# Ledger of designs, part 39: VHH binders against Beta-methylmalyl-CoA dehydratase (mch)

Target 1, 351 residues: Beta-methylmalyl-CoA dehydratase (mch), of Chloroflexus aurantiacus (a9wc34)
Amino acid sequence: SAKTNPGNFFEDFRLGQTIVHATPRTITEGDVALYTSLYGSRFALTSSTPFAQSLGLERAPIDSLLVFHIVFGKTVPDISLNAIANLGYAGGRFGAVVYPGDTLSTTSKVIGLRQNKDGKTGVVYVHSVGVNQWDEVVLEYIRWVMVRKRDPNAPAPETVVPDLPDSVPVTDLTVPYTVSAANYNLAHAGSNYLWDDYEVGEKIDHVDGVTIEEAEHMQATRLYQNTARVHFNLHVEREGRFGRRIVYGGHIISLARSLSFNGLANALSIAAINSGRHTNPSFAGDTIYAWSEILAKMAIPGRTDIGALRVRTVATKDRPCHDFPYRDAEGNYDPAVVLDFDYTVLMPRRG
Key: E = the ipSAE of ESMFold2; O = the ipSAE of OpenDDE; V2 = 0.75 times the mean of E and O plus 0.25 times the DockQ between their complexes.

## First folded at step 19 (VHH; framework vhh_lunsekimig_d3)

Design R23 (from N6 with L34M R58N; at its last look DockQ between E and O 0.84; V2 from the best seeds 0.00; counts 0 for: pae E 4.5 > 2)
Fold by ESMFold2, look of step 19:
Structure R23 (fold): chain B 351 residues (1-351), chain A 121 residues (1-121)
Amino acid sequence: as target 1 above (351 residues)
Amino acid sequence: EVQLVESGGGVVQPGGSLRLSCAASGFTFSEYSMYWYRQAAGIERELIARINSGGSTNYVDSVKGRFTISRDNSENTMYLQMNSLRAEDTGLYYCAAPFEDWYNEDVFDIWGQGTLVTVSS
């Protein structure tokens, strides 16, 4: 039927195209409970209203990554329904705090197009902006995705690869917290180590592993209303590139973030996504481990109560991280690495 | 480095059998679907058989019932057992895998160099 939307294929995208995505989403307490149950996140800011209130918030906010998945999920039917893979992220800035009851919507702009060598696929670069019901930006980011062509003989568009920002400057971060030493409960936070205690170049093995279950990764992806077929339809994917459903890359990001509590408990929230690569596919049955490196310590102008850390978190499959697997001497990723994620967190300071 | 290496080609009589091997290295073989193609003189390469990561197989009609694709994930090796060979099966046989060049963010198949099969009296 003409009423069924097959999604866009690579040749359907035009440079400069703006897309208003369907299905605005009110985030509920139920969504928070499901998110916590899927990942076991232990960060106190998003777990405890009294803890969030001690930082000047009205109540426990929505986890930055849940905001990310919901904003991302709105884009999928239009951008990546016919995608093979989501390749990377850049320029991710979190804005206004999101609470249960807020309604999010997303708009995207096509900022780059590149047909691949096989002539069967192409890469689409999009800038997406998520806003709340008051039109305040809650998140903006760039991502690029590999999308199938409908017709392999369709002419290639002019290649445009955008310049991607290296990082979100500290001056552009939204810092919605006020930290008082008298009110900040280190015991409830789960660590005595604050911004002052971390050193650039320090590597932290997060130790624990978590095995991905087929039903769980699919449930998570549906929770975000992310409809990308590669995660769900085994009847088709049995004959595809891998012969099985692949795990949504954002599921790996959330698993890695949750694992990072052991070692980074005072990293209150993610304020920016600077860069990210999904370096190898993940599947149900894989056990995810993670480690982190402190890339930079950044003072926030005018603040002595809170600082920013730029962090690389690397996730692996079926490979413990005591020796910090990453790249070889030639720059190739270790085959076990599934995520290379460069992000900025906010952390209290002593002064 | 990512590599596929075919072996087992040769000259056989009509009605004979031959077993081809494809050794894989430099990627996680067990996760990928694998393919056999053949190329006869004056013809473009054609897909003849596929096997997915779970062992499910598909064949083109011209080889169905005569050829069997299989894999040994512990040895990173795919096989093609060819029975009841005919003169029309003569050609260069390639193994392939769908590969993503994550460094350049591109998609292409990895190809072996091919192994020659000649079916003649």
Scores: ipSAE 0.220, ipTM 0.663, lowest interface PAE 4.5, mean pLDDT 91
Fold by OpenDDE, look of step 19:
Structure R23 (fold): chain B 351 residues (1-351), chain A 121 residues (1-121)
Amino acid sequence: as target 1 above (351 residues)
Amino acid sequence: EVQLVESGGGVVQPGGSLRLSCAASGFTFSEYSMYWYRQAAGIERELIARINSGGSTNYVDSVKGRFTISRDNSENTMYLQMNSLRAEDTGLYYCAAPFEDWYNEDVFDIWGQGTLVTVSS
């Protein structure tokens, strides 16, 4: 039908174009409940209104990653409907705190294009911005995705690869909390370890594993209104590259984040996504494990109550992380590694 | 390193049978669809059979009913049982896997060196 949208192919993208994504979404407690049911996050900030209030918020906010997934999901019909793979993220910065009742919308700008060597696919770089009903930025990030060409003979666009930041500077972090040592309940938080207690280079095995079910990852992806076909249509994907439905990479991120509670319980929220790579695909039946490394400890200028930790969380499939699997001597990822996620969290400091 | 190694080719008379093997290494074999291609002299390489990760198979019409593609995930090996061979089946047979390079942001097919099948009286 002429009224249906086939999505964009690589050759449809133009450098500098802005795309307004459908559909704005009001987030509700129902979304929070479903998100919790999918990942079992135990972080106190997003679990308890009183806890959040003790940090100066009006109520428990929406989880950082739920915000990410919702903002991200809106981009999929226009950006990555015909994608082969989601390649990576950079420059992710969380802004205004999101609460139930807030309505999020997303716009994207094409900031880079690179046709692949095969001439059949290319990489699209986009800067996406999520805003609430007051036009406050709640999240921005850069994403690049490999997209199919409709016409393999379409001329290659000029190659433009944007400069990607290595990390979000600490000065650019939004810190929406005020921590009082007297009011911060370590017992309720689930850990006695605060910003001061972590060391750069410290590695933490989060120990537990979670097996992905087909229904779960699909439900999650739908919750985010992510319409990428590779996650849903087995009839088509049966004939595809893997012969099965691939799990949305963001699902792995949330699983890993949830697992990270064991060891990083006082990581209140994600303030920045510095980089993320889905290094291998995941499928239903895979069991996800995770470990984390503290990459940096950053004092936040003007703040003594809260600090920033730059964290690398590595997720694996069907491989426990007791030995901290990552890269081999040649720099290649362990085949079991499915996520390399570099992000910055906010964590209270000891008074 | 991702590698595919074909074997089992040879000379056979019309009506004969051969069994080709493709040994895979360097990737999680069980998660990928695998393909058999062949290339006759002076003709472009053509896809002849496919098996997905779940074991579902597809064939081009010219080999349907005669060829059987299968896989043993425990051995990281794919097979092509070829029966009722014909002269037109002569060619170099390639094992292939569509591969996504997560590191270099490319999509490409990995190929073996091929194994020669000659059907002649």
Scores: ipSAE 0.027, ipTM 0.481, lowest interface PAE 3.8, mean pLDDT 93
ESMFold2 (binder alone), look of step 19: mean pLDDT 79; pTM 0.778

Design R24 (from N6 with S56Y; at its last look DockQ between E and O 0.65; V2 from the best seeds 0.00; counts 0 for: pae E 4.3 > 2, unsure alone 63.8 < 65, grease 24.9 > 24.2)
Fold by OpenDDE, look of step 19:
Order: sequence, then C-alpha cells, then structure tokens
Structure R24 (fold): chain B 351 residues (1-351), chain A 121 residues (1-121)
Amino acid sequence: as target 1 above (351 residues)
Amino acid sequence: EVQLVESGGGVVQPGGSLRLSCAASGFTFSEYSLYWYRQAAGIERELIARINSGGYTRYVDSVKGRFTISRDNSENTMYLQMNSLRAEDTGLYYCAAPFEDWYNEDVFDIWGQGTLVTVSS
C-alpha cells in the first residue's frame, strides 16, 4: 500500500538528517503501575511520593528506564524497523525529571553511517533527544543499529563514525535531588549502604532470577510503543533466525535494574547510560539473573550530600551469577551473558 | 573458536544416497540458523538448504523432495540427507552460519572446510 510506511533501510539514511518521531506520549500513573507490574521495582524514589518529596521533588518521578524506553520506542519505526541488531548506546544523559502528566517527544539526528563489509547491511548512528512539553531535555543518547539495505546495489555512503564518549562526565550529570542526612530514611529505602560504603571493583550478586513470560515482554514493549516486529509477530519470526520472538533488550535492562535493588537499593536513579550491549538474545522462558560491579566512585562537584556511582550490571539467562560471569580470558562474553550495561547512578552520601 | 566441520561426502552412483554431517562448536548451536551450500566445478557457490533455530526448513527447487536438512541440538550437529542423487549434485558441500559480530559491528558467515560429493556412474 502506498499509504503504509515500510520504514527506512540503510541507504535511506543521510548524514545530518533530522527525524521527528511520532507519537508524543503523555505518561500517566497508569504507565507507572504497568511498569511496576512488569518489573517489580522497589526503589523508594519512584515508589513513594513522600520519599521523593524528602529529596526535594514534588512527587514520585517516572522511573529513569521507563523514560528511556518511551523515548527509545518512538525512534523504532523510523530508525530500526528494518534492523538486524541493536548494537549499542553511548552518551546517555538524563535531564529534567519526568512526572506523570508530562508529554514526551523524540527527535533523532543521523550522526554516522558505515556500510558493512557484506554490502547488504550498515550501521546507523543516531543522536536521539527526548523532550517534555516545555522543550526541556529529559533524555539524550547515542544509539547505533545495524540496518538492512533494501537494495544491495545501492551505493555505499561515505563512512562517518562519530566519536563516542566512554562515559558521561560527572560534571554533565543532572542532579535533581537534595538530600538531607537527617531526613533520608534508610529503612524505607531498603538499605543502609550509601555512596561511601561502596568500593571500586566491588562485585555484587543480585541473587534472584526472573523468568520472562511471552506476554510480559510483549506487553512491556507495547507499553513503550515500540513497534519492532521481531518482538511480536510469531508468524513471521518462526521463519527467522531464532524461530521465535526475541525479547526487547530494554526489557532485560529493566529486569536487571529491578534485580539490582538487592545490593543497590539506594541507587536513586540513573543519571547516565555510558554504554549498553545486548550481547545475546533473550526469549520467553529464559530466567534473567544479574550482578553488578562498581566501576567508579565520583564525587559530584559542589555537592556533599549525593554522589555518583558508575556501575556495570551484567545480566545472564539461565545462569546464576555467583561467580560473576562476564568475559573469558580472550575477551569473549560468556554465552549466558545477555546484557552488559554501564551506567551511572545517583546515591546519597553518608555525610 | 567458532568451527563448522563437514563430513560424509564420497562417491556415489546416480540414484544413490548420502548423508552429510556438520559438527559445530564454539557457539550456542541451538540459537543459530544453519545453511548448506554447494559449489560445483566452475560454478559459484549456491545455497541449497536452510534450517533455522526453530527447525523450519527451506530448500532450493533443485533439491526439493530429494534432500532433507535437519539438526540435533543435543549433538551440535546439522545433517543433510541426500537421496536420488544426480550427476549435477556433484560438488563441494559446505555448511555455514551467519553471525553478527558485536565487537566489529559487522555480519559475517562462518564456513566449514567442505566435504566432496561425487555422483558418477
């Protein structure tokens, strides 16, 4: 049909192109409820308005990852509808706090293109920016995705690979909280461990596992208005590579984040996404485990009440993380690893 | 290291049968589609059969009804049962699997060394 959109293929992208994504999304308490039902997040900040108020907010904010998924979902029809693989993230920075009632919209700019050696696929680099109804940036990130070519004979674009930051500098972090030691309720937060108590190199097994149900990951993906076909259409995907529907990688991120509560309960929110890799696919029936490593402790300039932790959370499927599975001696990921997520969280300091 | 090793080739008379095997190692076998290719002398390599992770099979017309691709995930082995062999089936048979290279952000195929099938009177 002439009125339907087949999405973009690799050769359709142009360097410097700006794409306005449909559709603006007003986030409601219903979204929060569904998100909670999907992942069981117990973080106090997003669970309790009084708790959030104690940190200087007007109410419990929208979870960082819910914001991410919503902003991300909008890009899928235009960026990754014909994608083979979501390759990675960089330079993720959360901005203005998002609350129920806020309306988010996303725009993307193509900042890099590289055709693959096979001549049938290429990598598209995009800088995506989510804004609220006041045009405040709530999230920005760089994403690169491997996309199919419609025409294998289409000429290759000039190769442009953008410089990707290793991490978001601490000075670029948005810190929307004010913490009073006297008012911070450790019991309600669920942990006595604060920023000062963690050590660089410390590894934490989050112990519990969560099995993915088919309906759950699809519900989640729909909640985010992510339209990637590989997540939904079994009629088509049964003929594909995996013979089944693949789980949206972001679903794994949220599962892992939820699991991380056990050990990182006072990680209030995600301030930055430094990198993320979906190293292996996940499917319904897989049980997700996770462990985390503290990569860095960063004092926030001008602040003594709150610090930043750079954290690597690794998620596995059907493999407990007691031995902290990651890479082998040759640098190859353990086959059970499905997520390598490098992010920065904000955590109160002991003072 | 990802490896594919073909075996089972040989000389057979027209109308005969052979069963090829492809032993895989170094990756999660059950999660990958696998392919059989063949290359006759002086001709480009051609795809002849595919089996995906779900067990769905596809064949080119020239081998339909005669060849059967299958896999045993417990043994990390793919098979090609070839019946009613013809002279035109003569060639080097390869098994292959496509991989996404997450490190180099590329797509590539892993190939075996091939096994020779000769159909001759």
Scores: ipSAE 0.188, ipTM 0.648, lowest interface PAE 2.1, mean pLDDT 94
Fold by ESMFold2, look of step 19:
Structure R24 (fold): chain B 351 residues (1-351), chain A 121 residues (1-121)
Amino acid sequence: as target 1 above (351 residues)
Amino acid sequence: EVQLVESGGGVVQPGGSLRLSCAASGFTFSEYSLYWYRQAAGIERELIARINSGGYTRYVDSVKGRFTISRDNSENTMYLQMNSLRAEDTGLYYCAAPFEDWYNEDVFDIWGQGTLVTVSS
C-alpha cells in the first residue's frame, strides 16, 4: 500500500536533507519506572526528589540517557529503520533539564554519507536536535549508522565524512546544580569520593556484570519508540548476518552507566557525549562489564562547588574488566569490547 | 588475521560422498552466519547452503536432501556433507562469512580460497 512507509534505505539519503521527526513524546513517571527497572541505576540525583532538591532542582530529573534514547528513538523511522548498526556518537550537548511531563520532539540533518566496501550498506551521519515544549534545546548530538541499500546495484553517492568535534567545551556545558558542602549527603550518594579525589589516567573497574535478556532489550528499545528492524524481527534476521536480533547500542550505554555507579557514584549526571563508538555487536545472553578512565579534570568557570570529569567508559561482553581490556599493541579493539564511550560528568567538589 | 580455509575436496564417482571442512580464525565464529558457494567452470559463484549462529539452515533446490551444512562452534569449523554426488556438482567450493570491521566502520564478506570437487569416473 501507498500508506505504508518502509523507511529510508541508504540510497534515499541526500546531504543537507532536514527531517522533522514524527511523534513528539511526553515523558511520564511510568517511563522513569520502566527505565529504572531495566537498568537498576542507583544514582541518587535521578532516584530521589529530596536529593535533587538539595542541588537546586524542582524534583528528580529524567536521566540524561533516557532523554538521549527518547530523542534518538524519534529519529529511527526516518534515519535508521533499515539500519544494521548504530556505530557511534559525537558532539552531544545536554541542555535544559527534563522532568516528567515535558514533551520532546526531534529534528535531524544529514551531514555525511559513505557507501561500505560490500556495496550493500552505507554509513549515514546525522546531526539531531531535541527540544522541549518551550523550544528549549534539551539535547543535540551527531550519530552515524550503517543502513542497508534497497538495491545493491544503486550507484554510490559522493562520499562525505564530516569533521566531528573532539569534545564539548567546558564553557558550553549546562550546569544546573548548586552544591552546598554542608548539605550534600555523601551517605545517600553512596560514595565519599568527589571531583577532588580522582586523578587523570586513573582506571576504575566497575566489577559487576549484567546479562542481557532477549525480551528485556526489546522492551527497552520499544520504551524509546526505537523501531530499527534489526532489534525486533527474527523472521527476517534469522537470514541475516548473525541470524539473531542485535541489541540497540544505546542499551549498552545505559547498562555501562548503571554499572559505573560502583566507582563513580558522585558523577551526578552526564553533561556531554564527546565521542563514542560501538565496536562490536551485542546479543541476548551476553554479560556486560565496564571500566572507566579519567581523561581530564575540568574546572567550571566561576564554580568551586562542582567540577567536570571527562571519562572514557569501555564496555565488554563476557569479559570481566579487572585488567582493563581495550586495544592491542596495533590499536585494534579487543573483540570483547562493545563500547568505547567518551563523556563528561558533573561531580561535586570539596573546594 | 581473519581467515577461512577450506579442505576435503577431491575426485569422487557419481553417487559418492565427500565432506568439506571450513576452518575459521580471527573472529568470533559462533556469532556469524556461514555460507557455502560453488563455482562451475564458466559461471558465477552460486550460493548453495547457509547456516546461521543458531543452526538454522537453508539450501538451494538443487542440493536439498543431498547436502547437509553443519557447524562445530567448539572447533571453529563449518562442514558440508555431500551425498549422492552428480556430475553437475563438479566445481570449486568456497566458504564465506559476512564480516563487520567495526573498527573501520565497514562491512564485507570474507572468502576462503576454495577446494575443488570433481565428480567423474
Scores: ipSAE 0.252, ipTM 0.689, lowest interface PAE 4.3, mean pLDDT 91
ESMFold2 (binder alone), look of step 19: mean pLDDT 78; pTM 0.773

Design R25 (from N6 with A97K; at its last look DockQ between E and O 0.07; V2 from the best seeds 0.00; counts 0 for: pae O 6.7 > 2, placed apart)
Fold by ESMFold2, look of step 19:
Structure R25 (fold): chain B 351 residues (1-351), chain A 121 residues (1-121)
Amino acid sequence: as target 1 above (351 residues)
Amino acid sequence: EVQLVESGGGVVQPGGSLRLSCAASGFTFSEYSLYWYRQAAGIERELIARINSGGSTRYVDSVKGRFTISRDNSENTMYLQMNSLRAEDTGLYYCAKPFEDWYNEDVFDIWGQGTLVTVSS
């Protein structure tokens, strides 16, 4: 039927194309409860309304990563339904605070196209913007994705690879709360270590592990209304490259963030996603571990109460992280590494 | 370093049998679907069999019932048992795995060096 939509293939995209994605979504307390049950995240800012109020917020806000997954998920039917791989992220900036009751919608623009040498796939660069019901930006980011061609003989478009930022500048961060050192509850936050106590180059093994369950990763991906069939359709995927359903890369991001509480409990919120790579596939039965490195400490102009840390969090499968697995001398990822994630968190400064 | 090394090729008469092996290293063998291809002189490589991570198999019609693909995940080795060989089975036999080169933002298969099978006389 002409009424079903098979999604876009590489040759369907045009440079400068704007896409308004379907299915605006009101986020509810029920969504928060499901997110917490899937990851067990313990950051006090998003867990406790009294804690959030002590920082000047109305209520406990929606976790930045839940916002990210919802904004991302709206793009999938149009951008990546026929994708082989999500290759990376850049320029991910969080804006207005999101609360239960807010409605999110997403629009994307094609900012780059490159056909691959095999003539069967191409890379699409997309800038996506999520807004709330008042048209305030809650998140913007760039991602690029490898998409199959429908017709291998279709002519290649002119190659355009956009100039991608290495990181979101500290001057562009949204810092929506204030910290009173005298009233900040370190016991409720779960750590005495503040922005001042971390050093560039410091590596932190988060020590704990979480095994992925088949129903849980699919439920998480459905929670975000992410329709990428590779996560759900085993009838097709038993004949695919792996013979199994692949875990959504964002599920690994949220597991790694939740694991990072042990060692980074005062990293209250994610303010930026600078880059990220999904370096190896993950499957149900894999046990995820994580470690982090402090890449930079950044003073926020005009603020002495809160600072920013740029963090790399690396996640592995079936490999504890006491020795900080990453890349070899030639730059190849350790086979156990499934995530290389570069992001910026906000953390209280010592008074 | 990802490596695939085929062995077991040789010269056989029509109706004969051979068992090919593909020794693998440098990746998590048990997670990948694996393939056998063959190539006669002057022709593009032809996919003839695949085995997924769970052991499910598929064959092209020309070899179905005569060839059996299998894997031993404990030894990181894939096999192709070839029975009732015919002259048209002559060629170089390659094992292959899917590879995602995210550095170059590309997807392609990694190949072994090939092992020669000659069916004649």
Scores: ipSAE 0.228, ipTM 0.663, lowest interface PAE 4.9, mean pLDDT 91
Fold by OpenDDE, look of step 19:
Structure R25 (fold): chain B 351 residues (1-351), chain A 121 residues (1-121)
Amino acid sequence: as target 1 above (351 residues)
Amino acid sequence: EVQLVESGGGVVQPGGSLRLSCAASGFTFSEYSLYWYRQAAGIERELIARINSGGSTRYVDSVKGRFTISRDNSENTMYLQMNSLRAEDTGLYYCAKPFEDWYNEDVFDIWGQGTLVTVSS
């Protein structure tokens, strides 16, 4: 039908093109409840209004990753509906704190294009920006995705690959909290370990595993208004490359983040997404484990109450992480690794 | 046009050796990992070996120590040296090219037509 949207194919994208994504989304406490039910996050900041208030906020904010998923989900119909693979993220910066009642909208700019050598696919680089009802940036990130061509004979666009930052500098981090030793309740937070107690190179096994249910990951993906077909339509995917529905990679990120509470409970929020790779697909029935490594310990200029930790969280399927599975001697990911997530969290300092 | 053409198959006795070739054209050969698969009669196609763009190799356990995957970028050709062949090695052998070098091993752009290897006494 001429009235239906088949999505964009690689040749449809133009360098510099700006895409306004449908649909604005008002986030409610219902969303928070469902998010909590899906991942069981126990971080105090997003769980308790009084706790959040002790940090200078008016109430418990929306979880960083819920914001991410909502902003991301809006891009899917226009950017990655005909994608083969989501390749990575860079330059993710969280901005204004999001609360229930806020309305988020997303725009994307095409900042790079590269046709693959096969001539059948190409990589689209986009800079996406999520804003609230006051046009304040709540999240921005760079994403690149491999997209199919509709017409293999379509001319290749000029190759433009954007410079991708390795990480978000500490000076670019938004720090929306104020911490006082007197007001920060370690018992309520769930850990006595603060910024000062972690060391670069430290590895933490988060121990617990969570099995993914089919309806569960689909519910999550729908919550985010992510319309990627591979997550939902078994009739089609039965004949696809995996023969089953693939789990949204962001679902794995949130599972891993939730698991990371055990060991990183005082990581208040995610301030930056430096990189992310969905190294292997996940499916219903898979049990997700996770471990984390402290990559950097950064003081925040002008602040003595809060520090930043650059963290790598690795998630595995059906493989406990007591031995910190990651890459083999040849540099290849362990087959069980399904996520390599490099991000920066904010954590109170001991003072 | 992107093409993969396998050759070198034949009939050998148990304990014998064969060398398979996969001639590639239509793409920058050196930039892609390449894979060998085989399919025995009535059995699903099986991954047996991989060589990445950097030359690193992986094997399934059933062929380790017996098979060697290699590549010659100057000739745009990948090889599979098969030694100590067994009856269970009988099948049609395929080479495959992924869409991207870093892409998961489950999705391939092109398959060759295959070359038949028969191990029988």
Scores: ipSAE 0.016, ipTM 0.371, lowest interface PAE 6.7, mean pLDDT 93
ESMFold2 (binder alone), look of step 19: mean pLDDT 80; pTM 0.795

Design R26 (from N2 with R58E; at its last look DockQ between E and O 0.07; V2 from the best seeds 0.00; counts 0 for: pae O 7.6 > 2, placed apart)
Fold by OpenDDE, look of step 19:
Structure R26 (fold): chain B 351 residues (1-351), chain A 121 residues (1-121)
Amino acid sequence: as target 1 above (351 residues)
Amino acid sequence: EVQLVESGGGVVQPGGSLRLSCAASGFTFSEYSLYWYRQAAGIERELIARINSGGSTEYVDSVKGRFTISRDNSENTMYLQMNSLRAEDTGLYYCAKPFDDWEDEDVFDIWGQGTLVTVSS
C-alpha cells in the first residue's frame, strides 16, 4: 500500500538530513508505574517526591533511562526500522529534568554514512535530540546503526564517519540537584557510600539476577513506543537468525541499572552515556546479571556537594558476575556478556 | 555475490569423526572472521567456533578439545574437524561470515545453507 511506510533503507539517508520523528509523548505517572513494575528500580530520587524535593526538585523526576527509551523509541520508525544491528551510542548528555506531564519529542540529524564492504548494508550515524514542550533539551546522543539496502546496486554514499567523543566532559554535565549534607537521608537512599567512598578501578558485583519474560520485554518496548519488528513478530523471526524474538537492548540497560542499586544506590541519575554496546543478543528466558567498574571519579567544577562517577556496567546472561566477566586475553567479549555500558552518574559527596 | 557452501556432513557413530568444509566466494576471504554454528532440532542456533582473519580460534566449552576450526585462505575454505562426536552434536551445521568485520563484535552474519551432521549408534 502506498499509504504505509516501509521505513528508510541505507540508500535513503542523506548526510545532513534532519528527521522529525512522530509522535510526541506526554509522560505520566502511569508510565512511571509501568517502568517501575518492569525493572523494580529502587533509587530514591525517582521513587520519592520528598527525597527529590530534598535535592531541590519539585517532585520525583522521570528516570533517566525512561527518558532515554522514550526519546530513542521515536527514532526507530525512521532510523532503524530496517536495521539489522544497533551498533552503539556516544555523546549522550542528559539536560533538563523531566517530570510527569512533560511532552517529549525527538529530532535526528544524519551525521555520518558508511557503506559496508559487502555493499548490502551500511552504517548510519545520527545525532538525536529530545526536547520537552518548552524546547529544552532533555537528552541528546549519537547513535549508529547498521541498516540494510533495498537496492544492492544503489550507489554508495560518500563515506563520512563522525568523530565520536570518548566521553562527555565533566564540564558539559547538567547537575540539576543541590545536596545538603544535613538533608540527605542515607537511610532512605539505601546506602552509606557516597562519591568519596568509591575508588577508580573498584569492581562491584551486583549479585542478583533477573530472568526476562517474553511478554515483559515486549511490554517494555511498547511502553517506549519502539516499533522494531524483531522484538515483536515471532512469525517472521522464526525464520530469522535466532529463530525467536530478540530483546530490545535498552531493556537490558534498564535491568542492569536497576541491579546496580545494590552497590551504587546513591547514584542519583545518569548524566551522560559515554558508550554502549549490545555485545550479544538476549532472549526471553535469559537471566541477566550485572557488575560495575568505577572508571573515573570526577569533581564537578564549582560544586562540592555532588560528584560524578564514570561507571562501566557489564551485563551477562545466565552467568553470575562474581568473577567479573568481560573480555578475554585477546580482547574478545565473554560470550555471556550482553551489555557493555559506559555512563556517568551523579552522586552526593561527603561534606 | 557472497556465497558460503557447507559440505562434509553425514551420519556417524558416537566417537566418530567428520570434517566439514565451507567454501566461500564473492568476498575477500582473508579479511573476515568466520564462524561455525549448529542447530539441533527444536533448539536455537548455537555458535560453536570462531576463527578470526589472523587465525586465532575460539570455541564454546561443549566442543573444546574435540573440534578444530581452521582456514585456508589460498583456497577460500574454512574447515571444522570434529572428533569424538556425541549424540548431542547432531544438528545442522552452518558457516557464517559477518557483514562487515569493521566492528569489534561481528553480530550479524551471512549464512550458508548448512550441512547435516547426525551422530547415532
Scores: ipSAE 0.016, ipTM 0.381, lowest interface PAE 7.6, mean pLDDT 92
Fold by ESMFold2, look of step 19:
Structure R26 (fold): chain B 351 residues (1-351), chain A 121 residues (1-121)
Amino acid sequence: as target 1 above (351 residues)
Amino acid sequence: EVQLVESGGGVVQPGGSLRLSCAASGFTFSEYSLYWYRQAAGIERELIARINSGGSTEYVDSVKGRFTISRDNSENTMYLQMNSLRAEDTGLYYCAKPFDDWEDEDVFDIWGQGTLVTVSS
């Protein structure tokens, strides 16, 4: 039928094209409960309304990564339904706080195009902006994705590769909290270690592992309304590169964030996504472990109550992280590494 | 370093059989679909058989019923059993796997060096 939409292929994209994505979504308490049940996140900010109120919020906010997955998921039918791989992220800045009852919508702009050497695929760079029902930005980010061509003989577009930021500057972060040192409840937060206690270069093994279940990773991906076929359609995927459905890379991001509570409990929220690479595929049955490195400590202008940490979190499959697996001497990733994630968190400073 | 090494080629009479092996190293063998290709003189390489990580197989019509692809994940080895060989089966046989080049953001296949099969009477 002419009424079904097969998604865009590489040659369908035009530089400067703006896409308004379908299906605005009101986030509910039910969505929060499902997200929490999938990852078991223990960060107090998103778990406890009284805790969030002590930081100046109205109530417990929606987890930054749930916001990210919902904004990302709206783009999939238009941007990456026919994609082979999501290649990277840049410039991910979180804006206005999101609460249950808020409605999110996403718009994207094509900011770069590059046909690959094989002539069968190309890379599309997009800048996506998620807004709430008041048109306040809740998230913006850049991603680039490898998309199949419909016709291998279609002429290549002019190559445009955008300049991508290394990180979101600390001056651009949204810091929606006020921390009273006298009132910050370390016992409820679950750790005595604050911004001042972490050192640049410090590596933290998060020690725990979590095994991915087939139904759960698919449930998570559906929760985000992410329609990428590689996660769902085994009838097709049994003939693919792996013969299995692959796990959505964002599922690994959320597992790694949840695991990081043990060691980074006072990292209240993610304020920025600076970079991310999905370095090897993940499948149901894999057990995810994680470790983190403190890449930078950044004072927030005008604030002594809260600071920012730039963190690398590395996730592995079937490989405990006591020895911090990463890259070898030649720069190749350890085969067990499935995520290399560079992000910025907000953390109270010692009172 | 990813390595694929074919063996088992040789000269065989029409109607005969050969078993090719592909020894693999440098990657998680059990996770990948694997391929056999052949190349006759003056012709582009042709995919003839594939096997996914779960053991499901696919063949081109010209070899279906005569060739069987299999894998032994414990030995990191893929096989091609070739029965009822014909003169047109003569060629260089390659094993291959998919490869993602994250550095150059590209996808292609990695190949072995090939093993020669000659079917002559």
Scores: ipSAE 0.191, ipTM 0.644, lowest interface PAE 5.2, mean pLDDT 91
ESMFold2 (binder alone), look of step 19: mean pLDDT 79; pTM 0.788

